# VH-VL binders against RNA-free ribonuclease P, part 33

Target 1, 238 residues: RNA-free ribonuclease P, of Hyperthermus butylicus (a2bn08)
Amino acid sequence: MAEARLQRLLRVYVLDTSALTDTRLRSLLGSGSLDEAVRRFAELIASVRIAYGVEVYMPPTVYEEARRFLLSNGVTVQSFEALAAWITIKPPTRHEIRIPASIVRDYVEEVRARLARGLRVAEEHVRRAFEAGGLYAAETASREARREKLGAIIRGLRERYREATRHGMLDSVEDLDAVLLALEVRGVLVSNDEGVRRFAEALGVISIDPPKFISVLQGLLRHSKTGGVAREEAHSTS
Below, E stands for the ipSAE of ESMFold2; O stands for the ipSAE of OpenDDE; V2 stands for 0.75 times the mean of E and O plus 0.25 times the DockQ between their complexes.

## First folded at step 14 (VH-VL; framework fv_traxivitug)

Design v4 (from s3 with heavy chain Y59W, light chain E51Y; at its last look DockQ between E and O 0.70; V2 from the best seeds 0.00; counts 0 for: pae O 4.9 > 2)
Fold by ESMFold2, look of step 14:
Structure v4 (fold): chain C 238 residues (1-238), chain A 120 residues (1-120), chain B 107 residues (1-107)
Amino acid sequence: as target 1 above (238 residues)
Amino acid sequence: QVQLVESGGTLVQPGGSLRLSCAASGFTFSRYWMTWVRQAPGKGLEWVANINQDGSEKWYVDSVRGRFTISRDNAKNSLFLQMNSLRPEDTAVYFCARGLPEYDYYFDYWGQGTLVTVSS
Amino acid sequence: QSVLTQPPSVSVAPGKTARITCGGNKIGYYSVHWYQQKPGQAPILVVYDDYDRPSGIPERFSGSNSGNTATLTISRVEAGDEADYYCQVWDSSSDHVFGGGTKVTVL
C-alpha cells in the first residue's frame, strides 16, 4: 500500500485557493499579466495531464472563491475557463471522512490558546488607552492629536489581535475542504497557507507550495521532452 | 515588603531532574500570575514559564515544553519549577518573578535567583 | 515580535543623557518595559507600559515608544546607573521577549 500511495503522490494534486492567488504566479510563468499567467498555468496543467496523467482536483468551494478572486483581478472568463477545464471539481465526501480524535482535540486546544492570547492583546490595549487618556486630556492636547493617538491604539489592537488569533491557523471552510479532499483522494495539497499546510500534515497529507508545484510540473514536462527528444527534435528539424 | 526567595539550584548531571522552589511573602500570593525567568552565565534574560492564580493556565517557552512543569501551592505561598531531562543549555540562574493579577505583562518584583548547573 | 534588538553597549559621561534603544518591527503597537540589572543582582523594573515608573525609580528614567523603536532615556546620568538594561514585551507568538541587553558604562 506504500507503493500505491507513492504512485498517487506523483500523479495526484489538490489545489487550495492560494495555489491560484499566489502573487508569484506571474513571474514563475514568465507572464506580463495575471490573465496571461492563468493561461500559461492552464497549458502547463494540460500538458502534464496529457503526457503523464497528472490529476488536479479542487473542491467546489475553493473553485468559487478562486473564480471570484481571479475575475476581480483582471483574468478573463475565457482564461479562467481554460484553466478550469483541466481541473476536476469534486466536493470532499465529508460524511465519510474520518479524522483521529486526537487531532480534533489538539485543534480545539489550539483555538482556546489563541482566544486567550487575543484577550491578552485586548487587555493590553485597554491599558494603553487608559494611559493615553491621562496624557492626551482634552485640556492639554489638540483634538487632532487625541484622534491620531486613538487611531494608532485601535490599529495596533486590530493587527495584534489578528496575529494572536488567526495567523497560521486553518479558519475557513474552503481551505478545510481542500485538506479533506486531499485526504480523500490521497493527493498532494498545493497551498502557500501556513495554517492549511500544518493541518493537512497533521492528517498525514503531504503539502507543497505553489512555486514548488509549478517547478515539479515544469520538470515533468522537461523530462517528457527529454524522453521524447528524438521524436520532437525530428519534428522540429523538418 | 514584597519578597521572593528561590532555592533548590545545584549541580546536576545531564538527563537528571531538579525541583526549584520560590517562597513568596509580603503580598497576597494567590492573586498574582507568577513567572520563571532564567539567565545563562554571561548571557541575557530568557522567559521560561508562567502560571495563573489557581494553576489552571501554564505557559512555557518552546525549548522546555514537555520537560519542565511549573506549579504553585497557594496555601504555602510557594512557586515551583520541576525540571526533567536536563541539558547543559539549561545551565542558568533561575529567577522567580511576580506578574500582575490580569496577566504577567511585566515583572515588578524579582527574587535573587538560584543557580542551576548541568554538566558532567 | 520574536526578536528585540539593543545595542551591546552605550558610553555616557556623568551628568549627560544616555539613550538606550530597543528595535522591533511595529514595536509601537506593544507596551515596552525596561529592567536594570547590576552585576550579580536580580533585574529591577525601571519603566513599564512605555512611560511609567515604579515607585522609588528616579524621574531621570523615562521612556518612549513609536514606530519601530522604543527608547529608555536616563538623564543626568550618575555612576550608580552603570548596569545592563533590558527591554521586554509580551508577544502572542513568542510570549515574553527580552532584548539582548545594553551595558551602560559611565565614563
Scores: ipSAE 0.520, ipTM 0.819, lowest interface PAE 1.8, mean pLDDT 88
Fold by OpenDDE, look of step 14:
Structure v4 (fold): chain C 238 residues (1-238), chain A 120 residues (1-120), chain B 107 residues (1-107)
Amino acid sequence: as target 1 above (238 residues)
Amino acid sequence: QVQLVESGGTLVQPGGSLRLSCAASGFTFSRYWMTWVRQAPGKGLEWVANINQDGSEKWYVDSVRGRFTISRDNAKNSLFLQMNSLRPEDTAVYFCARGLPEYDYYFDYWGQGTLVTVSS
Amino acid sequence: QSVLTQPPSVSVAPGKTARITCGGNKIGYYSVHWYQQKPGQAPILVVYDDYDRPSGIPERFSGSNSGNTATLTISRVEAGDEADYYCQVWDSSSDHVFGGGTKVTVL
């Protein structure tokens, strides 16, 4: 029975930074720490590589970002290297990759819209700050109250500005590289960033979130074990 | 005195089109953001669309995007709302409201509204 | 997407104080505006930028905004204050957002 070769699409994956930093991965991998999660992740990737020929890719830019993040968050060098050993680091061939002009146009339009919204957020908070800390507020509020209000306004500005300009948008070169690499290798992009996934989708790249990725890999291994047990039982009865 | 007067509201069939107008007076119309807000019978206020001073920016609530078009004629001190592909859920009193010179963060003046009824 | 939550109704005796709340996630980071609407009439701005009052609005109307709750306070309530009240914010993702409205009844 020709082991139905896992379709190529299901064998090649490209990870963005979020694939390694997703907080849900700990629970999915049954780990108590990020370090342990990374080790378990490495083992999982190793297992599916060996069993099914699954390939996992990462752009160098993503690799460096992930490395920095993981090491700064308590992951040991050993654990990280264990993971890296099973990941192919490959830059996308950017000069050969074609992006439809329509996608570029849409992206520019989105950027413009986001910038406009960001400006409005800023204007609102400047106005608010002026009212809170300016002449009108000075007449009625204590210095302490004004300071507190200004602090809140600044915090609000940061959050709302980020939401206006970055949330749900492809906003990093690293993420772009991941999408481009996925396109190039005809792989599945693993990302928990909606903006990245939308961009990928526009290019015809299939994307899944990290939990789904883990589930898929675990599922593959489960099926392999059940097939092996059936073979052993068949040999014992003959 | 700032005045906003809406007109054009009527009974239309689903799928029909209607154009609302708002006549502004008592202020420099071209300096202000303008907005449409609607209120379904017995319901709350819902923002519909806004437009900046020169019409270069237009924003819409998701439910009307692609169907409604906000526009303005500054020479005539008029705001418009072209409504196409009307649905029963579009039934509402439509208010014209004035925003701010910089942006329409809030609405300091409102018209009395015009009733749009979408029914078969 | 910003959701603003208001109580559907508030009852108050004449001369007493009515408080209308507007709840939202981190609403304190927004400028909240309040409108009064009487039956068959256009809304009227009564408070803007959390606490400022337009010209012609009585001092009885005041606003506050902190944390997750903005509040419109109407002191010394009069029969004429019976109306629907709406809070409103501008959000970068949702643009203009209104609360569901609160009917204030003067008993």
Scores: ipSAE 0.018, ipTM 0.549, lowest interface PAE 4.9, mean pLDDT 88
ESMFold2 (binder alone), look of step 14: mean pLDDT 93; pTM 0.954

Design v5 (at its last look DockQ between E and O 0.04; V2 from the best seeds 0.00; counts 0 for: pae O 9.7 > 2, placed apart)
Fold by ESMFold2, look of step 14:
Structure v5 (fold): chain C 238 residues (1-238), chain A 121 residues (1-121), chain B 107 residues (1-107)
Amino acid sequence: as target 1 above (238 residues)
Amino acid sequence: QVQLVESGGTLVQPGGSLRLSCAASGFTFSRYWMTWVRQAPGKGLEWVANINQDGSEKYYVDSVRGRFTISRDNAKNSLFLQMNSLRPEDTAVYFCARGLPEYYDYYFDYWGQGTLVTVSS
Amino acid sequence: QSVLTQPPSVSVAPGKTARITCGGNKIGYYSVHWYQQKPGQAPILVVYDDYDRPSGIPERFSGSNSGNTATLTISRVEAGDEADYYCQVWDSSSDHVFGGGTKVTVL
């Protein structure tokens, strides 16, 4: 009874872009290059599909984003297409998907909190610019020095603003599409993005990170390769 | 690993002056904002002043502005606090704390053990 | 000027969970940071940006921040967790504001 023993393992997965762009992908797949890692990923997905009927989905928006990233980072078209051959590209059916009002309300409150934190960052950098203006007065500093100092303050504002407003938040339509597709197909979302996973889990979508996903798939293949030992109930952790 | 060692705390009379030092090691001092935080005996923590990487920006709590001056010497990996016109309410343990390597500091990740300043007549 | 209110003390049995609150008007709009200070020692950062932990801080330390209350939670408390705990935010009128501190006693 292989099906009964695997009942708790989900057979449907949805990838967001981070599942293909995770910086640990090379080491997780034992590869020296991203191109080789993508080929090994394709082989892994193909193998579990053949052995267990595992399905892997991706929205078109995520597919295009991942494609651009991978091709610009040394992945060949052939390797990418080998991977894509085993992934079902499907848009979420947005008009039919329902989201609980409480989840939307909580998301709105989080957005408000992050906008307020961003405003605090802006206020701090306005104060810093004002104090710097006194120190970098025209009598004691060149026009170039004044411009460079203002530029540094603006760069600091941009970096701290992004951190204050984007950390742990779902903020792209590509990521939303991955969550909605996972909800629609009753699949497990694969993502390393904290905000994406938090939003998915609030909707009751199970999520795992890419290392766990690879580990799960490799574990499934181990069961196939140990068929004789797996059929004996004495096979245990050694 | 990261170490911050304050010195210079002692007993002074009201109206007096005192200079505190903080010796830094175990990290690239010139990349970090540095901060002074004080704690009056039996009381909570109070931020006093901070200074950016090259010393071009300095900020102070209102109660010490005009009396205290924060400075740094990156060649000697040292942070300083010059305290003038001292008052009894300045009595505290003064901690040296490390900020962020980014442009501005919202929290303090490493602290020294502090040096005690007592202002009493 | 914004004031951060902490209870003066919290008692907790070993192995149980301690919850330390930091109250402030709409504090959920601020990033909250937490420090542990043992007697005669320097403070140590244990949580920053509401719920992130510095490297080396056990996962049993966690944080949350919503509405008017931020909370530091210490699961499975140990005798070594007995300390004073301070919350801190940046406030534009004062730059940095600390709460009054909470003494955690492990009984």
Scores: ipSAE 0.007, ipTM 0.528, lowest interface PAE 9.6, mean pLDDT 85
Fold by OpenDDE, look of step 14:
Structure v5 (fold): chain C 238 residues (1-238), chain A 121 residues (1-121), chain B 107 residues (1-107)
Amino acid sequence: as target 1 above (238 residues)
Amino acid sequence: QVQLVESGGTLVQPGGSLRLSCAASGFTFSRYWMTWVRQAPGKGLEWVANINQDGSEKYYVDSVRGRFTISRDNAKNSLFLQMNSLRPEDTAVYFCARGLPEYYDYYFDYWGQGTLVTVSS
Amino acid sequence: QSVLTQPPSVSVAPGKTARITCGGNKIGYYSVHWYQQKPGQAPILVVYDDYDRPSGIPERFSGSNSGNTATLTISRVEAGDEADYYCQVWDSSSDHVFGGGTKVTVL
């Protein structure tokens, strides 16, 4: 009885950078370190690949970003390579992928709106800087006080500007590549970025967050162990 | 030495009028923003009004707008507050305070001793 | 509509440090000024532009301002430091705004 191969939709996954950098992964994988988490993740992917033919993809751009991040955060080269061995690195065929014009239009509108919000944030901070004595108090304030005050204003501006313009939006080519690849391979996108997932959804791409992804994989393995015991018992009674 | 001396505070009936004066000395009066701040008995400080160097700009707290008029005479180094239609809630010590030179008046570096205005029937 | 919130009172022993807070929404974006007022006397500027001290004000007086809280710190408190302290800011929409004042008592 041909073990009913997992349907393609449940078999093919594409990872963005957040899939590997999610802070919850350590807990989900029962790991004390990021390095250990990566190793356990590699083992998990290997197991489901062998048992169910699960395929995990990553664009080269995401791969490089993930590599940089993981290695800079204490993951050993060996652990990273162990994970990479079970991930298929594939660029999306960008020149063949078509995106509906409506999606592009909506994206442009969103960008415009966010740029406008960013400008308002900047204007507000200029006003506040002025009210804080940016023009006149500078003549009387100590150099240290001015420096500290300016630093605080700039930090506030950066934070609010980022929130206004980038939060919840597809804002990287790496993430775009992940979405496009998922579309191309008809896979499930794994991402914890709401902006990326929203964009994917607009294209008809199914997305799940990293915790759900881990749960799905672990669930597959649990099911296989129970099925194997039933088969062994059936063979012993025949 | 910078000095600010307020005068004119007295007891008045509700609806009455009063003119406060502040005599400034020890600095170039015409270079500075000037302000009135009041303090009700047992209460905190409340900004009332300020005026720029030449009197072309005047600003007021909402509660006194239309009733009070700030003015200055740079030749006499004097600041004034004309208070009309006085109310019991206007009862306070009124302080004259110096702002900053040029266009900067964010804080007040010198204060007078204040003059008491009591509005009571 | 800047509302500045101060504790009504702070008690401190001689030689210890008193901290007077001034709370306001994003007060860190404003320059905060502090005034000392003793009973029956005129207010005295003790800190301006968050950190700076006027000439003649002891180094024991210092200021900080970040986030939603500005703080006047008086180190090595003396009996003579007993007074009311007020924070103040300027806002283009509200003009000059004072906190409610804090009574510092030296025990």
Scores: ipSAE 0.011, ipTM 0.505, lowest interface PAE 9.7, mean pLDDT 87
ESMFold2 (binder alone), look of step 14: mean pLDDT 93; pTM 0.952

Design v6 (from s3 with light chain Y29W E51Y; at its last look DockQ between E and O 0.64; V2 from the best seeds 0.00; counts 0 for: pae O 6.0 > 2)
Fold by OpenDDE, look of step 14:
Structure v6 (fold): chain C 238 residues (1-238), chain A 120 residues (1-120), chain B 107 residues (1-107)
Amino acid sequence: as target 1 above (238 residues)
Amino acid sequence: QVQLVESGGTLVQPGGSLRLSCAASGFTFSRYWMTWVRQAPGKGLEWVANINQDGSEKYYVDSVRGRFTISRDNAKNSLFLQMNSLRPEDTAVYFCARGLPEYDYYFDYWGQGTLVTVSS
Amino acid sequence: QSVLTQPPSVSVAPGKTARITCGGNKIGWYSVHWYQQKPGQAPILVVYDDYDRPSGIPERFSGSNSGNTATLTISRVEAGDEADYYCQVWDSSSDHVFGGGTKVTVL
């Protein structure tokens, strides 16, 4: 029975930073801590590697970012290394990778639009700050009220500016590297960032979120166990 | 005195096209963002589109994107809304409103509106 | 800020104070503007930037905005104040957003 060779597409995965930092991974892996989640994740990757030849890749830039994040959030070096042992660190060959000009154009257009939105957000908050702290506010509100309002404006500015300029957009080199690597190795990108996934999609790269990735891997292992039990039962009856 | 006067609203069939106009007076038209806001019969206000001073920036509500085009002629102190592929849900009074020189964060002057009815 | 919630109606006796609320997630982070619209008429800006009043708008009209609620207050309500009132904000993702409107009835 020709072990249905897992299609290559299902064998190769590239992780971005979000794949390792997704908060849902703890629950999916049945872990109480991030450290435990990382260990379980390592075991999962190891298992599918051994059983099915699944390959997991990560760009060096993503690796460093993930390392920094995980270690700073209570993951032990041992746990991290356990995970890293099953991940192939590979930089994308950037000088050989071609990106269609249309994608670049679209990206530039998006950047321009977002910058424009960001500017408007900033202008609004500058105006509000001016009004809140200026002559008009002095006539209508107490000093304390003005101070509170200004604080709120600043907080709002940060959030709204981020939303206007960064949300849903490929905005990091690390993420770009992940997309490029996925393209190069013809792998599935694992990311929970919508901007990254959109960019990947534009390039024809298939993407899944971390929960789906875990589900896929777990599913593979479940099927392997059921196939093995059927073989053992067949041998016992002969 | 700032004045905005809309025109062009009429009865059209679904799938039809219509062009609305807004004549502005009493202010330096070219310095202001301009906007269209509509109000379906018995319903609330809905922003439709806005345009910056020189027309280099245009924004639309999602429901009209690709169908409506906002434009302006600063030499004629006029704002336009080209409406194509009209739908019954586009039935509304369409208001021309003035924004601000910096941006149209709010609308300080409104026209009386022009009624667009899309019906078979 | 994609949705602004207003009560559908507010009733007030002449001479009393009407309060119209506009709810939204972190609406206090936005500048809220208010419009009055009488039947068959164009909207009129009555409050902008949370609390400022255009020239010609009576002092009876005031605004506040904090947390998740903006409020238009109409003191010493007159029969002529009977109208629909709309709150509005600008958001970078959704552009201009209006509340559903509040009908103020003077009893």
Scores: ipSAE 0.017, ipTM 0.561, lowest interface PAE 6.0, mean pLDDT 88
Fold by ESMFold2, look of step 14:
Structure v6 (fold): chain C 238 residues (1-238), chain A 120 residues (1-120), chain B 107 residues (1-107)
Amino acid sequence: as target 1 above (238 residues)
Amino acid sequence: QVQLVESGGTLVQPGGSLRLSCAASGFTFSRYWMTWVRQAPGKGLEWVANINQDGSEKYYVDSVRGRFTISRDNAKNSLFLQMNSLRPEDTAVYFCARGLPEYDYYFDYWGQGTLVTVSS
Amino acid sequence: QSVLTQPPSVSVAPGKTARITCGGNKIGWYSVHWYQQKPGQAPILVVYDDYDRPSGIPERFSGSNSGNTATLTISRVEAGDEADYYCQVWDSSSDHVFGGGTKVTVL
């Protein structure tokens, strides 16, 4: 019973958007273009579905986000739909899913801390702009030099604000839906986003990155005797 | 004239506890963030903890979080550091330092420090 | 900004200029502050907000900060400037971070 349940768990995966947008996708699938990589990914998923019953899920919110990204980056509609044909598009059943109150409390505390740190970054950069104004008075520097200095300060503010508030945090509904779906179906979450994976792991959801996901699926096919779908891989000596 | 005077540093065994005090004068103590900074023998400066004006915000370096507690008594112009579960690595001169009213971006006045030694 | 890198020592002849560096990734996005500490004494703030001096600090002390390096510059160095010097920033993740310190020797 435990063996059968473990085998079912190892066969269920949930993708977030990063699983389809990871820059390593082309290399991992031996492809010259992103469009080709998506087609090979589709074949890989199809092959493991047929040979081993591997199920791959995606929330509709992630589906739409990934579609926008891929189509904007040279993937044809035909290639994307070929991939999507082997993925179960399913929303998490949000009103049935329960999250421990301590996890929600911890998340709220983290958000408060990040907002406070962001405000401190902003105040620091107000001070930096004020000091720069004293050094770059009109008679000391050209109008263009003053504008360039202000631009540099604003760029620093924007980057440090992002680091203080958003870096490494679950901050989108699409990512939340992927985590919730993985929790619901007791599947492995596929993501390269550290904040998303950290939140998932706090809920007891197992997560792996996209390269590991592809490696696991490719490993399964190397043992397949019904390798008609994987013939190109089996033929290559690499 | 701003003055900060630390006291309470002494020899203590590992696992022991110690309370440091800092007496402030020459400024409106309750308007300033206050800070503890330490310096191990022959080593550089390390920030330890800070506290805002009314004690509602307290921050700690990771190595002391959960063991040290910063506090203040504005009526007595005093800053405190309660140090529990002391380790040999906590051996240092502990300085009391003044931040700014809005936030402790930098430390413009420092006490002379009090030596804490954690050793068997 | 979990680490600020300073050279352990700098030697300078009297009357010359000492430059003490503080290295950090994108440290030019931070306000950098500098402290002087003489043997057996408390630190003294000598430069704050990259460039500014507290009252009582000679104009010989100046600061700059750009890219990955902040620098404390002591012009016309005097024997009394011999001390340890520390840089410091506030970081949103690590809070207050000090450099390892630089001993300035006047010879």
Scores: ipSAE 0.510, ipTM 0.814, lowest interface PAE 1.9, mean pLDDT 88
ESMFold2 (binder alone), look of step 14: mean pLDDT 94; pTM 0.953

